# VH-VL binders against p39998r288to527: the designs that were tried, part 5

Target 1, 240 residues: p39998r288to527
Amino acid sequence: VQLLEMESITSEFFSINSAGLLENFAVNASFFLKQKLGGRARLRLQNSNPEPLVVILASDSNRSGAKALALGRHLCQTGHIRVITLFTCSQNELQDSMVKKQTDIYKKCGGKIVNSVSSLESAMETLNSPVEIVIDAMQGYDCTLSDLAGTSEVIESRIKSMISWCNKQRGSTKVWSLDIPNGFDAGSGMPDIFFSDRIEATGIICSGWPLIAINNLIANLPSLEDAVLIDIGIPQGAYS

## First folded at step 1 (VH-VL)

Design o01 (framework fv_ozuriftamab)
Fold by ESMFold2-Fast, scan of step 1:
Structure o01 (fold): chain C 240 residues (1-240), chain A 123 residues (1-123), chain B 106 residues (1-106)
Amino acid sequence: as target 1 above (240 residues)
Amino acid sequence: EVQLVQSGAEVKKPGESLRISCKGSGYTFTSYYMHWVRQAPGQGLEWMGGINPSGGSTGYNQKFKGRVTISADKSISTAYLQWSSLKASDTAMYYCARDLYYDSSGYEYFDYWGQGTLVTVSS
Amino acid sequence: AIQLTQSPSSLSASVGDRVTITCSATSSVSYMHWYLQKPGQSPQLLIYLGSNRASGVPDRFSGSGSGTDFTLKISRVEAEDVGVYYCMQALQTPYTFGQGTKVEIK
């Protein structure tokens, strides 16, 4: 809540709008992930390799969800990357205005949205493609999974199934968490000792300055291979 | 169809080591936390700690940290509670219990319990 | 640590009576869970997340409350309801239980 308030004030008073910050993140993160998918050589028009599948697990209640939809849009625009998004709630129940806007643009750029883990698995089977990357955007600095789950038992069950599905994809699948994986404190990066079956992230992509959280996550998340800071164009002094 | 089956009663002397077990069946073992709850003779319930079988992360009630070890073997769907050196004060009924919600703060509750393992430590 | 205090510590009821058990927390918790331990048996879940009945639990059992004060009610107690009732919080570790309320019939 504190970091979200600072970002909002900065965009209002310094002519750096939230959409601009989001776009800077999405462009830079998409470049990074395209390289992880084999880069231009694999993604060329003439390449005969199967098109990669990226799955986004997103919340409507935090800025990480909006970032993930913008990122997904840029990946879709490549034309040789398939993107499917599953929200922690019904698409009709999206609350955050930025998430709603990014969802609309994402759909117009060819992004697919499914409404359950079962629908996701059916889509994967139809595409005959294994998931190469999962983007985890279920928790952010402004709203935890616990906060979201507290809203509804249906949402709670849904979140639980999404995390279980994500962790079962590990093997050839790389999991990238935006900002902070669930089960970790955003400020400190220390694990909550009692979040079970947390996202087993391969890497973390964050849009702010490295917090002590990143160092603690590296120490406490055995699956973690990379932590990447995306510069979104805010002067260092405006964020802590 | 969900069952938690615990190992049988144990009678031990002070200073001996012991490991008791809790085997889950009828569900995906790695999708739920497993917790250990202690009940001294004639007393109430006391949470000892728990484990996430998927990643192996553990949490302990500070009272028991360093006195017991909680572990799990996901290949055989079994959780363990171990003492390196038992004391007479360890005499109690020990229950394992499954946590239905795996990553929501405040939503953790024990939906299924094992039958209990009675541990008696006397000289 | 959040301490839970139950009231009463014990009670005797006749079949058909209404039974009320309270649980007070030293700090606010989002949800309270309730368990029943019948004589010689392991505990079993009755109520989770404040007011939801566990699978197989009769509708005569209900939970309510918020913040620091929570209540378990049995609208028409039956002989099978004998045992010790425990509240539990899981908002923070260590997870804690109330001291228990013994319910006897007759």
Scores: ipSAE 0.000, ipTM 0.402, lowest interface PAE 18.9, mean pLDDT 78

Design o02 (framework fv_ozuriftamab)
Fold by ESMFold2-Fast, scan of step 1:
Order: C-alpha cells, then sequence, then structure tokens
Structure o02 (fold): chain C 240 residues (1-240), chain A 122 residues (1-122), chain B 106 residues (1-106)
C-alpha cells in the first residue's frame, strides 16, 4: 500500500489526519538519515565546521514537498545538520496548504529556503560545507515532472537546472529520492518519456513499497544502490 | 594490513600518573575517529571517549570527563589515553578501536587493538 | 543516554542449536551493531547497521530489528561461537553497549 492510500484509510477509520502520518514518516526517515550522517555526528567532537549539509529539492504544490519539509525540520532540530530547500516554483500562490504549514515550522527550526540554483550555490559557498545528502522530492506519487512543468517553459527550465545541479553532486554526495526518483513514473517505475532529464538517485526512501516500480527502477537506473521502507506507524486496527 | 597496536601492561599505585598508547598502521590515520573502550574485571564494555585525529577534537563519556585525557599525535599515527592521578577503580582492560566509515562498516568499531591491562593497587 | 538491555544474560547451547539474543533500547535507534568477544581476546565486529555481516563472518549469523528492539540469531551454533556477545548503538553520544550475553557450549 502507497502512502497516499494508507493516509486515506487511516483518516477514514480513526479520524487521524494526513499531518499525523506525515510526522511519523519524517521522524523515522530522519533517524535513518542521521545514521547515514552518523560518521558526521562526530562533528560534536570537532572544534568547528564543517557540519553536514543536506539539500532538499522539492515542489511547493504537492504532498512530496510537505514530507520533505517535515523531514528537513527534524534534521535541523539536531543543531548540527544544515538544511537548505530549493523549490520548483517559489512564487506559486496556489501553494499546497500542507506545504505552507510545514514551511512555517521548518523555518522556525532553522531551515533555510533558496529561490534558485545560483542562490543555492552561493549559500553553499558561504557555509563552506560539502553537500553530503540531496533529498529529491519534487515529483510525488500522482504526477510526473512533465505534469509539474505543464506548459511553462520557465518551470521546465528550472526543474532541468535543479536536476543538472543534483546529478553534478554525484560522487561523495548521496542522493535519496522520496518514494520515486524524479523523472520516473511512480506507478510503473518506467522513465517519463515526455521529460528528458532524470535524477541519478543513490537510494529511495518510501513509506509504501511499490514492488513493480522498484523492479523497473533497478533495470533502468544504474546509480541505484539502496531502497528503504519507512514505518509510518499505522495502527493495526486501520486494516481489515 | 590495518591494525592497532597498544602499549604494554602497566602496574601502578594510586595517585600515580599514566599514559597508554594506540598506534595505527595500514591506513590513513587522520581519516578515522579513534575511541577508547574500558572493561573492568569480569564486566562488560564501556565507551570512554573518542578523538578526531585530524583536528584533535575530543568527546567524553560524562563519567570519565575530567578524569582522563584523550589525545593524538598524527605525525606518528598514535592516540593516547592519560590519567593525572590513578585510582584503584581504574583497574581494567583498555581497548582502542577505530570507527569505520558510514556505508562501509556504518559507524561500527571495525578494528580493535589487543588491549592494555592497567592494574592499580596499593 | 540510550541504555541497551540484552536478554538473556547467559545461555548454554548444544552444537547445532539455534541461538537468539535480543537487545532493547530505551530510545529509538536506526541500527544496532553486534560484537563477539571470545575468551581472552579483543571484541570483534559481527554485524553492523542492523543486518550487515562484517568481513569473514559466517552466514549462520544474522541481525534484524528496528526502532527499539533488535535481534542477533545464530542458526546453527558451533563450538567456536563461545564468548560474550554485545550490542552497541552509535546514533548519539555517549555510545553505549548492552551488558553482554554469555554463550557457552554444553
Amino acid sequence: as target 1 above (240 residues)
Amino acid sequence: EVQLVQSGAEVKKPGESLRISCKGSGYTFTSYYMHWVRQAPGQGLEWMGGINPSGGSTGYNQKFKGRVTISADKSISTAYLQWSSLKASDTAMYYCAREGWYDSSGDAFDIWGQGTLVTVSS
Amino acid sequence: AIQLTQSPSSLSASVGDRVTITCSATSSVSYMHWYLQKPGQSPQLLIYLGSNRASGVPDRFSGSGSGTDFTLKISRVEAEDVGVYYCMQSLEYPYTFGQGTKVEIK
């Protein structure tokens, strides 16, 4: 079962809203990523920087962006992990309500938001910290990158710039995609033939395991090394 | 071959000072954190603290903070554990251990020294 | 500090038996590491990051678990497996070990 379907089932039977399931994902995913940064948790043993830097690539219009911001907030709360988020569109007045709510909380916990790849690179230079993890969260379940871009050449160009930047970090930087690597269809795991660019993900973090999609991704994404299922804490009584 | 070689056994009286050593070889010494682990006679393992040999920054288990000093000399790939004034309760086996990289041995202690037995008695 | 409690504290097994050791944490950890200390020897790494076997470790050893509860299993114990087994968390300082489980072969 996918995260969206699981959230609908839980909310219907127990009046638990989507925010509860999103928070459970963020808490558990943050523990996983902190362990991946565990060698860097010894920055507590260092006199000064560099602190590990996590960059989030997200959409302000979908559920995936809200999940990524909640995750980023939990990472920021440690005080020893720097988090910067770059959105696919920074001036969208139709911003998803959950993204808006998570953005407010994320900023209060020390998270930073930038509006372009150039401002991201400037922030990275100022911090003098290498990017250890990129979280790829632009697409989500029910859309593709071509759906996100729509008919806008501006948004399409922006998404392509974000993907290009991300893929250039490959090497010492690990790229973790939420649910599905961007540029692939979430249901099938096949490449989005209507969008030319794809994230070269190192791993996938998901709350529901899309078996057919994972098999297709393994065949079509040579960079993929790992996949992790995150427990979002659905009560046993939610399912028959 | 990666290995950690520790200094020999010590027999001391309460109030005496002591420094024991752990020499790394077969790897880049400054690329891995080094830790000290204590084992009192018949007891389990207890983490004392660690050091980043590159910068010299240290962290301690609060139980040992102020009672011991951890240091390293990167020019000779050697880490140290030092007491200014030993107590009978410091009698134990002391191990040094290298912390592995995440994605290779995942912050686990992948290489251990042979141990240094310290006996403190009147 | 995260306290780790192992169960049982000791056990006696016959060659070929299945041995199960558990480790419970007072707070959630992403992964658990497992070590074996054979009599008169330094500890050696068996399992890292919950389920990965260290180099040279036989496939009869396996690790599993998540959150606060973790398990080490030996599918068919051998005489050479005698010793004290320790779990360890490295998520936060201070790093902590379980109290140990002594395994003897009868």
Scores: ipSAE 0.000, ipTM 0.415, lowest interface PAE 17.0, mean pLDDT 79

Design o03 (framework fv_ozuriftamab)
Fold by ESMFold2-Fast, scan of step 1:
Structure o03 (fold): chain C 240 residues (1-240), chain A 121 residues (1-121), chain B 106 residues (1-106)
Amino acid sequence: as target 1 above (240 residues)
Amino acid sequence: EVQLVQSGAEVKKPGESLRISCKGSGYTFTDYYMHWVRQAPGQGLEWMGGINPNSGGTGYNQKFKGRVTISADKSISTAYLQWSSLKASDTAMYYCARDYEYGWGDYFDYWGQGTLVTVSS
Amino acid sequence: AIQLTQSPSSLSASVGDRVTITCSATSSVSYMHWYLQKPGQSPQLLIYLGSNRASGVPDRFSGSGSGTDFTLKISRVEAEDVGVYYCMQALQTPYTFGQGTKVEIK
């Protein structure tokens, strides 16, 4: 909610629209994640190792999903990173206009989309590449997983299977949640008591959270090793 | 229509420097990687390396690393392959090729017409 | 490095014959791409991502396979199909090509 108000203010007064803010996030987050993947030396065409695989788990109903697709596009355009996205709904059922627009650009830049956990596992086997990073973008500030799961038993089952798959990848795979990890309240950082399945995130990448929410999240998510705040041009004074 | 147009044939002596070019047209030059492929007389195709024209980032086949330099000038949609000191073994046809769907099923969708480089004493 | 071996190295066919070319990789690859180099011309994309025909490529050409073994098939060869066929992998650097298969028409 708070982030949505700040974006509206910025667009009106500084001529920076929502697309500009999203692009700023994606660029800065991509620089951070490329460094986590081994940086320039590894990601150059000279590297003979298997290309790193990044998997995006995204919602079609929130800004985090749109940010993840923009981020995925930047990763695809960087040397030797393969990106596969799996949505909480089928691709043909995407309803958010920003997610649809970013998905179109993502596909044109070489991004891959699969329709199920089974298809994802088949693609991983075919590529013969390790999954090094999972980007969790299933929950946003204005649309929680408990909100989505409550609309359909099919969607709830799908979301739970995606979470289960992600948590099974832990070990050599690092999980980065965009904005808010699934199963937590964006305003407070406290657990969502209505949806118990949670991503065991290694870190979070966010564009603006109150310090209290970050502290509460750290206290309630034992897997969390890092929390990174990306500056997307929203004035700090506006948070007070 | 997408076109890759390469510079003309070159005849050089060992030890001389050379730069050949590949100009892209009919598409956004910075959206696609560009690669160089070599073909020695009567032989098959051999990948030399490639460049991301947007960032200037390059990658080389180790066999050619340090022997050639790949570069690009995005203001004129042109990629380059350069030698500081040619050897007789550099005699070959050189092709540029555009890389499509980078990162997921990379393949070369368009090729230049080739530049024949002959190096003899 | 992933090495690609094509079989046969050369063949001579009559117009209307079925032609089969195989490509074997030393390690599993996601997809195989196929190129045709006609005499005196640049290579041109024929098949990409294992089985997809490039724009303008006749439907008599088909690609199949997975893992380490891939096949290019011409159901009914024509005189214009003369040239050298190359498979290519781009899963890992260095990108590599097969040694080529020369197709001649009687």
Scores: ipSAE 0.000, ipTM 0.415, lowest interface PAE 15.8, mean pLDDT 79

Design o04 (framework fv_ozuriftamab)
Fold by ESMFold2-Fast, scan of step 1:
Structure o04 (fold): chain C 240 residues (1-240), chain A 121 residues (1-121), chain B 106 residues (1-106)
Amino acid sequence: as target 1 above (240 residues)
Amino acid sequence: EVQLVQSGAEVKKPGESLRISCKGSGYTFTSYYMHWVRQAPGQGLEWMGGINPSGGSTGYNQKFKGRVTISADKSISTAYLQWSSLKASDTAMYYCARGEYDFWSGYLDYWGQGTLVTVSS
Amino acid sequence: AIQLTQSPSSLSASVGDRVTITCSATSSVSYMHWYLQKPGQSPQLLIYEVSNRFSGVPDRFSGSGSGTDFTLKISRVEAEDVGVYYCQQYDSYPYTFGQGTKVEIK
């Protein structure tokens, strides 16, 4: 496993508040993922047949969902990356105000949203292209899969189907989890004992994490190849 | 304001069970981790373990793994530290402390007042 | 486990003195945090992530360092600064604290 720390490429343009920190994460993470998709050379070429397809699996109930939509917006803004998002709930049930705001901006920038795994598979058939990257943003530091699934049998079934779909894409598809792969505890990196379904992540993109959590993930997640720390520039007193 | 309020002092005999508590208020309990830190008489601080109250996932210092159990009840914003069988060497001040795992740092920002546990034969 | 060793183990200072406490780790760490435990009180966070002062901490307290060596400085010590100072890391399991530095005011 390669542990990478990425220097912030973010302009001092952005304020140091929750929206500014979110933009700092999204800009830096999008730069990293664009490089993973082949960088400028590939993204500028008009002679290649497929535009890269990126799928976002996002929560509406934690910070990771907002990060993922902001990230998706930056990816989509290139015009050479197709982005489709599937939420742990329907669009009409979005609860978090920041996730709602980021979703609105994402849609205005050409991002697409589907409401089920079946709709996602149908969209992929229409594009006639396999998924190159899945961004896993269903879990965050403050909300485990056990918490999400425990609220409703319908939500539990939905999350399990999303995880199953994602793991089925392994091989040519690279799975990047924001902060922590679903099914693992953010603080320890140990498997969530109360929820058996887990994302088989290829890599992790995080804005902060105890080093021990990465070591435990390496031991318990054989698919893990990379971990990337994004510096979002938090000063004294900006986090609570 | 953020407050962590711990249960009162305990006097126990070796072999007895005990559970002490730490109640958080003034913040979203499930948005932060809760840690337990002990301090033996005249000694320094020693991390015992912590819990993610959101999912209930725990981490332990290997020295204390199997000797204590950390748990939380998020419906009442309370974390627990429990012994099945106390030893005289468990005599110490026990602190709960709030922590976050963001930013790779692991600092403990707010601390409870402490619970003194005395175990004597 | 990363062991943290503080120096000195104790010191006696007069009000207005400059106090310097060092913390050495057995292996490199990214972040170091500092706590003060006043007599009969709980520890309180002073400095987090090497150099950031926690809310309400006076600017006479400062932190610095990298790799294996970290320093806490009090530019002009006050009577209320008496207590035991601890460094702490969590780059590597488990969380570890230094042995403490007792600061007495004469």
Scores: ipSAE 0.000, ipTM 0.409, lowest interface PAE 17.4, mean pLDDT 79

Design o05 (framework fv_ozuriftamab)
Fold by ESMFold2-Fast, scan of step 1:
Structure o05 (fold): chain C 240 residues (1-240), chain A 123 residues (1-123), chain B 106 residues (1-106)
Amino acid sequence: as target 1 above (240 residues)
Amino acid sequence: EVQLVQSGAEVKKPGESLRISCKGSGYTFTSYYMHWVRQAPGQGLEWMGGINPSGGSTGYNQKFKGRVTISADKSISTAYLQWSSLKASDTAMYYCARDFGYSDWEYYGMDVWGQGTLVTVSS
Amino acid sequence: AIQLTQSPSSLSASVGDRVTITCSATSSVSYMHWYLQKPGQSPQLLIYLGSNRASGVPDRFSGSGSGTDFTLKISRVEAEDVGVYYCMQALQTPYTFGQGTKVEIK
């Protein structure tokens, strides 16, 4: 009785609209992704199915990167989910204080970080688990990929390698972009003409985006199957 | 950053009423269940009950059902544990603790704990 | 209610020793959580969902087990590890704790 009473009211508890709280986004996004990974039935310790692997591709210098690390922390903590993160820059070169803070917490909660696509592929082979979800957090509202890549030839090469690896995973792997898919302008939803490489996202998780930008993105990203708005209280596909 | 801060120690007589509090900060209060755990002098930990702060629904250990009330005020991110009539056997340390999360997960458990509130009931 | 029984009830160890604490449940549980209560302090999470270390918990702590039998191990105990260790299940209400294992350092 006590368990049923507590469980019955949580169907009314899916979204907290506390604007400005990074934690609010991470909690609700993690709930949504856990459902995509098979929910409680699959993620129990006694389930013989392999633990799902989630890979995060994150910027070291924008809010999407911070969101992704907070999200990764929640995924590590509660679901027997393996999480590996690869940054656009070395972890030791993190410039954004919030990204650094979230990275420290993420690592302490069991999250793994690799420093190259080669290291990522090695880790995947060791775990003997295919990637089920890739979280794309390389670009946000703060800047474009061309802005990030323009900082050095090394970073440009690294970003292109990460995008190539991600697109190679398409098929059984679902790619979810946080806020803005790589290679698209935040304001308009149009392709970034100064950087031709793009993540072929299958879904978008965001707290809100202008209607014109969503329409343009749908027209220009044929891989897109779903979009979920965390701020509307229901962690499901918005137009599916 | 994530903290649970509990009200101060209380000294009461049998028959008196009492309400102690647990204020959450550094996280979205309504996204996590809150639990109350009791520790009698020299004894182990015992779960008393919990609440979903979003809807206010509660669950109790049958040993405490009807003897205490758990509630929450989400506008000030505070959970409460209340007695209408205290007994000497209520003397204990009381902890609040945040649950891992969601009802659709069978992975409940406590990650962040308050500092505790010592309640002493004697005549 | 699922009852949790810990073994041993208490132990005394020297710095550097391997410490093993077991927890037995009266019914199968999906996973076990482990908590440490240092003298005069609140309980703190050590291990959650069977084998995951909580934030800030040293590598020397590990959890294992399934079904009804779970184990907490400290590979090389240190002076600061003194306290009472509790296992906990939250598969069903009432959530229950083991009776505790008191760890003292010689």
Scores: ipSAE 0.000, ipTM 0.389, lowest interface PAE 21.6, mean pLDDT 77

Design o06 (framework fv_ozuriftamab)
Fold by ESMFold2-Fast, scan of step 1:
Structure o06 (fold): chain C 240 residues (1-240), chain A 119 residues (1-119), chain B 106 residues (1-106)
Amino acid sequence: as target 1 above (240 residues)
Amino acid sequence: EVQLVQSGAEVKKPGESLRISCKGSGYTFTSYYMHWVRQAPGQGLEWMGGINPSGGSTGYNQKFKGRVTISADKSISTAYLQWSSLKASDTAMYYCARELDYYGSFDIWGQGTLVTVSS
Amino acid sequence: AIQLTQSPSSLSASVGDRVTITCSATSSVSYMHWYLQKPGQSPQLLIYLGSNRASGVPDRFSGSGSGTDFTLKISRVEAEDVGVYYCQQYYSYPLTFGQGTKVEIK
């Protein structure tokens, strides 16, 4: 039996509505990730060091996607972090109003969106920058990959290609999953048997999980090196 | 009342196809994963696989993968277990069971379907 | 695959006896589920997530354990408790059951 110590980061700007909770998460998570990218010394606008590249793999239809776009917006607004997002569906097919709203704001802050893994790889080549961080936000707490992939063969193929691309980036690239890594059941932390492809996350950024889900996930994800709890003031178990 | 009602006993010859069913009632069918568990004569329980009835996604025990197909028709709240070509070793009691809250625990079970495969 | 071994394989008890059944896993699991299959009936859930009683299950049934060793206890066995008891892990797929413990009343 293996234990993983979790770092805890508390929200300083608490809000009680859903939009405020999303912003509290995004602010604290972006602070954490900026530190992982070298902090203020590297991320200064006057610095001549190469700009880090962050790639977001996001759901178009759930809270996880909205959180990821808000996080991406905070990252790119520093002016010295490049952020590229790839959705589980075509941008033209976005249905969730919160995801659409966050996407619009993200674009206005300099964030980039691509439509396919091929376009993502072309953008990376053009920027001549390797990916330093991948943010996995395809599943989230209230939705499984099998729920998303089961609705369409096109979506299934797209999600599989995104997972494959992400797992190939391992090495110097750190993969951080929001709340729960793709391919795992949110309630139990067990692998999702209804969808065989899984993100091999190196870290997790979460706002709270049941103890059983955390224990099962730690036991079933050998790639996991780190976990961070963003305290937004709601007790564990309020996600049901 | 929450219930799972399975189709009746079957007697088949090797090589024949078969589909057995499990109908859910008294709950929202698409909100719970459905699994199939077999029990060979005089033996214990063996998990075969399951399905998410909402999207139709399936997962199998590798021992049965390619030998059976699990499916569901959400319009009639019914899950299926199907063989294209039965073997004598498929003789067993087959149970469907509902998974509670993604915990892999089976809180409601069907009454079972006895499948006998004999020449 | 995680193999579960139950002990004892069978036992005979008198009404009112304490019954203890153990389930041992080949590798550490988070929690264990327990089922009872009465003669000629479908299995029924007794305990889930190690120690939680399923709806309608009498409080004479209790579950405990962690790691590789888990225990089901019946504090005062009743005639209606006759059947085969199975443990089940959900730590990894495929889901596996123990071989079963047959409980008979003398």
Scores: ipSAE 0.005, ipTM 0.474, lowest interface PAE 13.8, mean pLDDT 80

Design o07 (framework fv_ozuriftamab)
Fold by ESMFold2-Fast, scan of step 1:
Structure o07 (fold): chain C 240 residues (1-240), chain A 122 residues (1-122), chain B 106 residues (1-106)
Amino acid sequence: as target 1 above (240 residues)
Amino acid sequence: EVQLVQSGAEVKKPGESLRISCKGSGYTFTSYYMHWVRQAPGQGLEWMGGINPSGGSTGYNQKFKGRVTISADKSISTAYLQWSSLKASDTAMYYCARGYYGSGWLYYFDYWGQGTLVTVSS
Amino acid sequence: AIQLTQSPSSLSASVGDRVTITCSATSSVSYMHWYLQKPGQSPQLLIYLGSNRASGVPDRFSGSGSGTDFTLKISRVEAEDVGVYYCMQGTHWPYTFGQGTKVEIK
């Protein structure tokens, strides 16, 4: 509630619309993730190392999904990083206008989209490259996993398959959740009472957090190793 | 069209077990959450908990967590509310209700069962 | 948990009267939902997401409000409107109901 209010105030007060706040998040988060992938030395055009693979699991209907597509665009556009996105619904069924817009730009910058976990696994096999990072952007701050599943058995089964796939990647793969890991209540940091499947995140990338929520999340998510606060564009400095 | 039919009234003694049911018809059972709402004699409504019949995930009001079990059998489109050991304070009317989620914690009940009266006395 | 307090707890109205029921929350909620429980019957949905009428609900029923204060209005009450009215919030866990407002027709 505080986080959403702050984004609204910034948009109105500084004439930075939602697209501007989204872009600031994406740029900052992309720098952070590029460092986690070995930085400039590894990602140079002349390096003989294979391009790292990043997989995005994204909502079609919330701010977190839009953030993830913008982030994916920055990763594939400038970093010689392969990015594949899988949505919580079919690409043809995207609901949110901002997610649609960011998806269009993402594709034009070289990002790839698959329609199922099996298609994702086939694409990974074709690339002959393990996933180094999974970006979890299915729930976000402004909704719950129960809200995403809605009243649809198909969507619920799909989300459960995506969570299962993600958790199985742990080991050499690091899982970073945007704002809140799938399966936890954003306001409290407690497990979602209506949905038992949860992302076993390695870390969290967020643009702001209530102290009580982060403390509860740390206590309830044993896999969590890191949490990073990203500046979303309040113009108070060079990268504010 | 949409109908929720609950099991009949029950009269029990403290310490006994009980399971009551709610059968959905006229819609895809696994596409909607099912909830239980309690109404003690002369009192208002209180939410007990709910279930997603597709995956079996449940949520409880902390007041009732560990004292009741909510379950569902999707093969017969039926949800259940179960007590392992009843007490006199469990005397109440119990309603099942079909749940609808909007985005961002926007939740309400669109269809209700007829109610099951449970009386627990020594 | 968010406590919902309804006012009045009970009222008696004549057919054709305007009836106003309020619901006050101890903390801000996004929307309020309203239910009617007629004597001897199950609750039924009247208003959802603040101002939307449920299927079959007459135009005389309307909902309004935001934050912590919400209102249900019946512009011209009819004999069939007898019962107990409940507000409900579905914004914060656990979901809670108001204590109810009993409406009788004189």
Scores: ipSAE 0.013, ipTM 0.430, lowest interface PAE 8.5, mean pLDDT 80

